# VH-VL binders against q2ft37, part 32

Target 1, 241 residues: q2ft37
Amino acid sequence: MGHHLKRVVSPKSWGIPRKTDKFVTKTSPGPHNKNALPIVVWARDQMGIVRNMKEAKHVLREREIIVNGRPVRHPDMGIGIFDIVSIPKSGKHYRILRDKKGRHVTIPIDEDAASSRLVKITNKTIVKGGRIQLNLRDGSNVLTDKQYKSGDSIVLSLKEGQKNEIIDHFPFQPGNMAMIIGGKHSGVVGRIIEHIPVPGSLPNRVILKDESSGESFETIDEYVVMVGRESPAIDRWGIEE
Below, E stands for the ipSAE of ESMFold2; O stands for the ipSAE of OpenDDE; V2 stands for 0.75 times the mean of E and O plus 0.25 times the DockQ between their complexes.

## First folded at step 11 (VH-VL; framework fv_fezakinumab)

Design m1 (at its last look DockQ between E and O 0.81; V2 from the best seeds 0.86)
Fold by OpenDDE, look of step 11:
Structure m1 (fold): chain C 241 residues (1-241), chain A 120 residues (1-120), chain B 111 residues (1-111)
Amino acid sequence: as target 1 above (241 residues)
Amino acid sequence: QVQLVQSGAEVKKPGASVKVSCKASGYTFTGYYMHWVRQAPGQGLEWVGWINPRSGGTFYAQKFRGRVTMTRDTSISTAYMELSRLRSDDTAVYYCAREYDFWRGYSDYWGRGTLVTVSS
Amino acid sequence: QAVLTQPPSVSGAPGQRVTISCTGSSSNIGAGYDVHWYQQLPGTAPKLLIYGNSNRPSGVPDRFSGSKSGTSASLAITGLQAEDEADYYCQSYDSSLSGYVFGGGTQLTVL
């Protein structure tokens, strides 16, 4: 298993030109899935803040890039939606989102916004001692004594001394605000209208209303991430392009 | 050599908008962040915001959010700063400045500045 | 009312050493953010003088030096020359404001 893949077959979600170099960095197993954006591709191809792999490795060795409160060490580490990327020495912070074409987009955010991250709960596991382990969409997990449901979103603190503490919770329920992270409605922020369970192996359906346009649309559970209650709790939601 | 050529002086009425341009040459335009800094007559420097010419991403000082829009045209290596709802206290020389080191946040080349005068 | 505090003016005779202070807080210099210095000659745009606390760009004489300690930074000019008469600004980042910040500027007069 190589560290590279042919650039022409790179995931569309990366949003990079495909007819430039022959190869591109392959995302290593870890956070998110195989379609996650490698940090070097983010830095080089999307952000243009490094010129090549050598330079990328240099800045990573210097711990110049922090993702979700941890220094990035490897150029093939994947980043994905709702991850917080920080450049601590220059005070630049970014949130990773998806645009309407499903491509990773980088949104600059301020210091306060960069102090926490949103993540969807995929499922729960009861561990020894009766505590609940929340398995999160990005592949990470957190332990809690509180009750949450699959499909809910939690906000985790990235502050020193408070890392990975749950500081907020957005239930997956009608009336609450969600962001769509896949499909034709990617990037849209809307209010949950109805959740329609579907028997069998097919994904459950979710009907949302885009309050900006008044338009109702349908998507699947997998693409729905709760981002607030009556209003979105995080700044600069909704991606135009 | 690196050059940042800015548009000429502007005179605007209160409530109007102004758009200042900054044409870059001598380097890869999309490889460096561009900052905008202003200086009122006889006053100090005030940071307005930055733009990533490659991605188009922008970040503004809190003071200017809602009034400032930074854009770029990569085809002509030009950055733009538009300030709306102008007030008299917006009278200043506006500078574009290339951020040489993304990781440390300092600017090595500055435009000559564009004087924007807001008067009734 | 700049976030970084500089003396409004300093003066010195040719050949002397002068220092310009830049006083910050725990949210900027004290937080570990680098301090950069700019020189602005009368009627001109600012020019980078010191970056990363103490580094000189090419073309900047070694008479100029920068340092940082605690919540403050300092620019030192030795062998003061007439051409050094200018305004000097320190710059850093402030986490509380989520933005880059400048000092109020210091006017250096060569007597």
Scores: ipSAE 0.916, ipTM 0.959, lowest interface PAE 0.5, mean pLDDT 94
Fold by ESMFold2, look of step 11:
Structure m1 (fold): chain C 241 residues (1-241), chain A 120 residues (1-120), chain B 111 residues (1-111)
Amino acid sequence: as target 1 above (241 residues)
Amino acid sequence: QVQLVQSGAEVKKPGASVKVSCKASGYTFTGYYMHWVRQAPGQGLEWVGWINPRSGGTFYAQKFRGRVTMTRDTSISTAYMELSRLRSDDTAVYYCAREYDFWRGYSDYWGRGTLVTVSS
Amino acid sequence: QAVLTQPPSVSGAPGQRVTISCTGSSSNIGAGYDVHWYQQLPGTAPKLLIYGNSNRPSGVPDRFSGSKSGTSASLAITGLQAEDEADYYCQSYDSSLSGYVFGGGTQLTVL
């Protein structure tokens, strides 16, 4: 039982009924952090495509599930927002998003949408040879010769032979479009108006305009993911406003 | 044991909508994807889309996006397909089909079909 | 109209062997996607005949067999019987359409 947590304290973002089972699988270390959804919870509980852990382990040993271009090997591997989950032999592809209530939702997507992933840059470091390592929100990293900033989004290819090539860039700046991935405004797409630095360890604030309603709102920079420049690239991801 | 019972024939005018039902029995409804496939008179089979009855997630063939909506009611093990802005070339038998193997994408049981006729 | 090409008709005498081809492209069969076959008797819904290129469900006689090679698949029927008179459809997945695709169908006539 030490590798499990009570279902009633499971993260709300997993979108599973808390009263169905008493305990669920804990997330192991992976490309996501505290809100990661174990692949077995996704497959068994959300999708119903495996019946139990034994079937889940069998499916994973057969490499039937591909997450962000790599076969999943362990049932406790975590998935999170913007991840691409593919079932290559039956041509089914999905993007993991969050709804307005903060729950993980699974959006079926086509082949083109499944061929790349959107990811936020959390920070960067200089590595040997003067190259820049971008550290990404999902825990992965990429090398680049170009200057990118923390808070920007990049689009990485998932195509065979070209994985992790940067194919697009959405700067975190006023005038560009963002999606909110947490808090009261989760799921809202808005235009950046202002970034308000806050001293100390407190989160910086971001003011956005929801152009569909015309209303401005405020959130923290952690919840902001850039999804376009002056025009949103939302339809590329299978996301509707 | 597995049965897919579809709703009766429909006659519609161009521009109208139609909603076809498919009631499943003899298996766990939420354990298998449901496909919709149509067949115009004297023609072949054409895939419309699928629904996961567990999650409610749907995926539609490009030709039907914006005109088709697939839903389900898990309390009565019933899948639905609604097609809007009907045209005369939507006249077809519409089948529901259970996807037996999620991992390989083939269907093992089909409903008897629902004839939808679109004419003025 | 059909993404997968099948001959429109095939005929054979009782006891004979017939084959039905299913020709695709690099975005479907040629990309490695499985081919499944369905039999549709007159006035009825399709029934699964072959899945995963060559596997038979329970109740399908072993005189039905399937194969796949390159961008094509084939359904073979040996020992042809009168009750085999039906339409036959192949099915696969197409990555360029992001969807499931059927052949145009083959009408089998038993002479």
Scores: ipSAE 0.832, ipTM 0.935, lowest interface PAE 0.8, mean pLDDT 87
ESMFold2 (binder alone), look of step 11: mean pLDDT 93; pTM 0.944

Design m2 (at its last look DockQ between E and O 0.81; V2 from the best seeds 0.86)
Fold by ESMFold2, look of step 11:
Structure m2 (fold): chain C 241 residues (1-241), chain A 120 residues (1-120), chain B 111 residues (1-111)
Amino acid sequence: as target 1 above (241 residues)
Amino acid sequence: QVQLVQSGAEVKKPGASVKVSCKASGYTFTGYYMHWVRQAPGQGLEWVGWINPKSGGTFYAQKFRGRVTMTRDTSISTAYMELSRLRSDDTAVYYCAREYNFWRGYSDYWGRGTLVTVSS
Amino acid sequence: QAVLTQPPSVSGAPGQRVTISCTGSSSNIGAGYDVHWYQQLPGTAPKLLIYGNSNRPSGVPDRFSGSKSGTSASLAITGLQAEDEADYYCQSYDSSLSGYVFGGGTQLTVL
């Protein structure tokens, strides 16, 4: 129940050395799951932009780090894939992605790429007045008058005056491009071949073709995030090989 | 105590590539971003881009994207800038500069510069 | 044709006060980005002179001062000395270019 993990037990997805330092910061509750990366681990251990927890707390008190358009206040706040991390006073912006080995990677991006974020719709709720609430993978929600489906991705504006407006949509369907965010194929960009619903409590299956290798593979729908239609929209986000 | 030692002057033909090095000492290399800034003869300063030596992440000014690559070798505390498809207006002194304050974006220590001359 | 506009040259006699302007736009200084100043002595690399609009690093004399207002910044040098003869550059960030920008430079001549 403490705020610290031993480095030996930290998730490999954080991309930090194991078996070197005695403790790392545990992820506290936040908008992402257990695999979320604490902002202090990101800043100190991945980026090297703070030296210690004392400096991290000072930086956060000064509102120097903005995640998805909001200042981060707690060093244990978790960040995850597709999050936009900004340092507004020096004009540095980043997108959090996963590499082909499933580790979190930080991609520097320009102002245009940092002005929006990609998010997966987990489910929807009809609310008062017949409006639709889209419940998003990161725990947030958005109201809309349009029909979207679970498993689709939407692109939300982070621009002043347009925050949370839906500016693009990537349907979950065969032929469209997806990124895999977990399991054996984490970080792979592939084209959906088939969605195989599975009754009961077992995960639904998805068959994809890895565009880089040409090989087909299977994963579960939880790990699939749509990133394009006929072609990937990832290049609009400043992603490199 | 902080030193940024850059590689020596280079003469190149148009269309070639050049790779300039910047060896850091006297501080924790991976704790500070490294900028590259150039200065054509008799002209002002022009920002080329930066690299985070810890992560290897890079960001380039728009006019250099597609022609510049910044790398580093943390085992020898050295940053590199490679510029390809050189043309005569790339003739300049190329500086590496340590970004002291990541949050405010200013540099406190600069290398002495590497003159790159591009001529036929 | 720098994004930040500085006068090409300024001159003054020893002991005088000179100022160097740095004029930006709504996408840089006017958007609230800090202005930093560098001094470049002849034949040398630039040296940080002012950061965060008005702060002096250790070793910079207090006769150097900076300010920012609106879309412009200013560097003031009082008690001008012969050793101040140099080029001076302002620097900021520009959101439209997604990048760091320098002024065109100001050549200070001590008469």
Scores: ipSAE 0.842, ipTM 0.939, lowest interface PAE 0.7, mean pLDDT 88
Fold by OpenDDE, look of step 11:
Structure m2 (fold): chain C 241 residues (1-241), chain A 120 residues (1-120), chain B 111 residues (1-111)
Amino acid sequence: as target 1 above (241 residues)
Amino acid sequence: QVQLVQSGAEVKKPGASVKVSCKASGYTFTGYYMHWVRQAPGQGLEWVGWINPKSGGTFYAQKFRGRVTMTRDTSISTAYMELSRLRSDDTAVYYCAREYNFWRGYSDYWGRGTLVTVSS
Amino acid sequence: QAVLTQPPSVSGAPGQRVTISCTGSSSNIGAGYDVHWYQQLPGTAPKLLIYGNSNRPSGVPDRFSGSKSGTSASLAITGLQAEDEADYYCQSYDSSLSGYVFGGGTQLTVL
């Protein structure tokens, strides 16, 4: 029963009813880890596009669902923030975001928007040959010869023939736009005002300003994902609820 | 049996808004996307957008973005389409249509349509 | 100005075979998106006639058939009957427009 967990203890970020079925699919180790939503839960419980696990497995076998340019094969595969989910045969594309309650939300997007995805750089590793491997927040990595910093965001192409090429870069620095992906300010897009390093093992602090409300607020590095420079560079944002 | 019952004909002035309803019955409302398609008098069909009744997610044709709002009330299995800043060329019969197959994108049941007339 | 091009009208005598073409491009039919067909009788709402290029819903006679090749699709009606007089629309998805698209419609007259 390694593929299931009790539904009542499912992560709040999934945003699903907890007092319906006894069990729910457990996310397999992989992308986004603890922050991941199983694709079957997404399809069944959030989107309502499949009725049960049997249907889910059927559509996955048929390669009906593409995540970040790759067909999903297993119902317990995890999706997370900024992932692009595509239904190629019907032309439906979605971006996964977080709402103010930290729940996964699915935003329909255009074809053009679905041709790339944003991802945060967690850290870097020098690989054999002197190339730089960027380790990304979703657990994936890309090789590059260019210099980037931890905390920066990169935009990866999902286009055929150009897959995983870095097509844009958003530095983690004051003045640039970021989206908050955790905490009480989840879903908020704001401008970085100040980065405050904290000695020790505690997370660094980040002061941001919500451009819409003018309100300043504080969060931690982990929750900050750069989404633009002077302006946000993604087409559609998550719902406010 | 599947039925889509739409609200009655509307007559509006330019610049006004109209909200058309589509009440679904005979199936699980949240299990199927709902599309809106319009047809000007003597003209062809034009896709307006779709809504996922389960999630509330919407996607509109580029032409209508900023003017159209699709909503739903799951408690009464009703979908709504609101079109604002109406113009004379918005005069059309507006249809709601259930998308039977999410993965292929075709509609199997259509409402009878709601005539919206925009005239000064 | 429909994205999918259909002949404005076609006609045939009872019992004859008629075909309605639906011409797309590399961004819709040519991109591999399915083509669906709808029949609209005078004064009524559209009715699904063909889905997934060539499949008939329950209740649709087998004298209706659909096909797809390249950037075009076709609806064929054999044994034409008086009740077939209607408007026919093809529908698909267009990636360049990021939206579902219809043909301009074809008025079928039974002579």
Scores: ipSAE 0.911, ipTM 0.954, lowest interface PAE 0.5, mean pLDDT 94
ESMFold2 (binder alone), look of step 11: mean pLDDT 92; pTM 0.941

Design m3 (at its last look DockQ between E and O 0.46; V2 from the best seeds 0.73)
Fold by OpenDDE, look of step 11:
Structure m3 (fold): chain C 241 residues (1-241), chain A 120 residues (1-120), chain B 111 residues (1-111)
Amino acid sequence: as target 1 above (241 residues)
Amino acid sequence: QVQLVQSGAEVKKPGASVKVSCKASGYTFTGYYMHWVRQAPGQGLEWVGWINPKSGGTFYAQKFRGRVTMTRDTSISTAYMELSRLRSDDTAVYYCAREYHFWRGYSDYWGRGTLVTVSS
Amino acid sequence: QAVLTQPPSVSGAPGQRVTISCTGSSSNIGAGYDVHWYQQLPGTAPKLLIYGNSNRPSGVPDRFSGSKSGTSASLAITGLQAEDEADYYCQSYDSSLSGYVFGGGTQLTVL
């Protein structure tokens, strides 16, 4: 498997110009899926904080970039929605979101906000000893003794000495706030109105209400990430562009 | 050579808004963060915020959140800082400053400053 | 009340060595953030003097040096010259404020 792909066929979610260079870095297997944004593309093409791959590799060797509390070592490492990107030596922190066009958007956040990250629970596995392993949307997992449901969101601490501790929980249920991370309503924050299970292999339907506009809309389970209860629990939700 | 040319002095009434411009030249505008720092007469330096000219992303000091808006026009390599609901204590020289090293957070080139006077 | 504390003024005779202190806390200098120094001549914009605790930009004489230890930083000027009369500011980042911070500034007078 190559390290590059043709730039013209790069995922639209990357939001980068396609008619510049012939090739672009291919995301390595790991966090998120193949559509995840490579860190070098983030740094070079979106943020403009490195000029080329050589410079990117240099800053990575120097451990200049931390993602979700871990230094990034490889330029093809993928980042995705709700990841926390930190530049520790300059005090810059960012949260990755999606805009209404489904493109990765980098939102500057303060130190406190950067001390935790939100992640959706995809499913659960019971491991030896009776503990529950939560398999998370980004491909990571955490062990817990508490009961959570698939579709719920958890907030994980990124603080030293408290890494990966669950510090909050947002149930997937009517009345709670969610952010849409795909489809035509990407970036919208709304309140869950109804969950409609669909028999078969089709995705379940979710009806939400955008309280800012009063508009109700429908999406699928996959695109719904709980972000709070009565109100969103994380700052600067909702991406306009 | 790197140059940051700022707009001229402004005189505003309390409650008004002011928009200061900073035109950059001599380097790739989108390759460096731009900071805004102000200095009240006879006082020290106070950081206002930064903007990433490439992405348009901004981050403001807590003190100015809700009142300050930083923007940029990449076509003319110009950064803007708008401060609204002006008060007398907003009287200051406002500087734009290029952050040379994104990873360290220092500014190597500064504009000459724009005096904003807020008086009734 | 600046987050970083500097003496309001220092003075020295030509040829002497002077030091300007910059005292921070565990949330800024003590947290490992770099300290930078700026020189501001009367009626002019600040100029970068020291970056990354102890590095001099091109054009800055080696008479200027910076250091950092613990929660404090220091700017040293040797061979003081009349042209060094200016205000000096230290700058860093503060995690508790989530922002960049300056010292209160130090006015250096050359006697």
Scores: ipSAE 0.894, ipTM 0.943, lowest interface PAE 0.5, mean pLDDT 94
Fold by ESMFold2, look of step 11:
Structure m3 (fold): chain C 241 residues (1-241), chain A 120 residues (1-120), chain B 111 residues (1-111)
Amino acid sequence: as target 1 above (241 residues)
Amino acid sequence: QVQLVQSGAEVKKPGASVKVSCKASGYTFTGYYMHWVRQAPGQGLEWVGWINPKSGGTFYAQKFRGRVTMTRDTSISTAYMELSRLRSDDTAVYYCAREYHFWRGYSDYWGRGTLVTVSS
Amino acid sequence: QAVLTQPPSVSGAPGQRVTISCTGSSSNIGAGYDVHWYQQLPGTAPKLLIYGNSNRPSGVPDRFSGSKSGTSASLAITGLQAEDEADYYCQSYDSSLSGYVFGGGTQLTVL
């Protein structure tokens, strides 16, 4: 991807906007299925490749639409942010992102960009044999022998013969770059300033610096997805400052 | 009856831009991808890129990235291709071509072409 | 230079059979991508002749046929007629270029 930005944002640590105080009341826990876009809505209503449900079911039964390296057969299958959607027979590939209003947007991407996907680790589990299972935000899982933490992002290969191999890792920690995927600040790119664990059932808080405005804001850890390390070059994922 | 009606021939100086139009009729414009393909005099076909008229999403061949912009106006069922910083080797007939239903990667209907001549 | 290689010209007498080859690589035809064929009569736009390797659109005579094997494809024309004199292009998708690719074209002359 290109590493030049339309705008270079200098570090600025001069204030915390009023929006930070109110973001929690607008956020809902957003598991993939609550914000998921059914594949049939995507194909018929957003992309226009099928005219009706009958055509959608036919296309899906023929395994012509691939999401994150797997054929989708059911029209109610949900897609969400950072998913890779492919039509292999015609060489068309897309990444799903969200705009500031939480609407799904579909970004055409090339073959190299479509060969991997970004995914957040929600938790981990020890399974039979003592192996580590990483449970991912999209409901999938991957086994690993390496140490990763909840809240981190990993990059999984979608290449034939290498599917679900971990090829990159973005730790959830101060100084690293994140994208906000829900609530008042959806679509905002920020640098982690502080993670504030909260005892009990309340969501943990995360303080970030908005790279475009230079202002600090607060969100909950559920809505934070790491998109890079300390480097400010975030256009790898189709995200604009 | 599917028809793709393209704008008339253009003569341009090097360094200028050209915008070619392609008006569709006889089908649902937003239901099919539109390709642009060019053919230099006496030469073969060269793919420039595609646009999805429904979403407005575009994808360009690497050779043209940074110089080509594809747009559409769904209210008049018209696709556009703009090529900037023209040079003499951009002289060609520029075709719009409709991709078949279901995203199959082949073009079933073509416009008649728009000749763009770039000379000093 | 063309990503897909076609012979520059082919000729045949009326009634004869000719074939036009289209040779690709592991990033296009060899990766399993379909091959499509277009006919371009002199002074006109290309017209779809064969899609999905071997399928004929309505209105294309059955004397036109296509096939694909390995990294190459072929267009066969039997019972040559004067109106078959045209340029013929194969087309596929290339994953290394992330784009659509055409052959260089074959000029068919009917003697």
Scores: ipSAE 0.761, ipTM 0.902, lowest interface PAE 1.2, mean pLDDT 86
ESMFold2 (binder alone), look of step 11: mean pLDDT 93; pTM 0.941

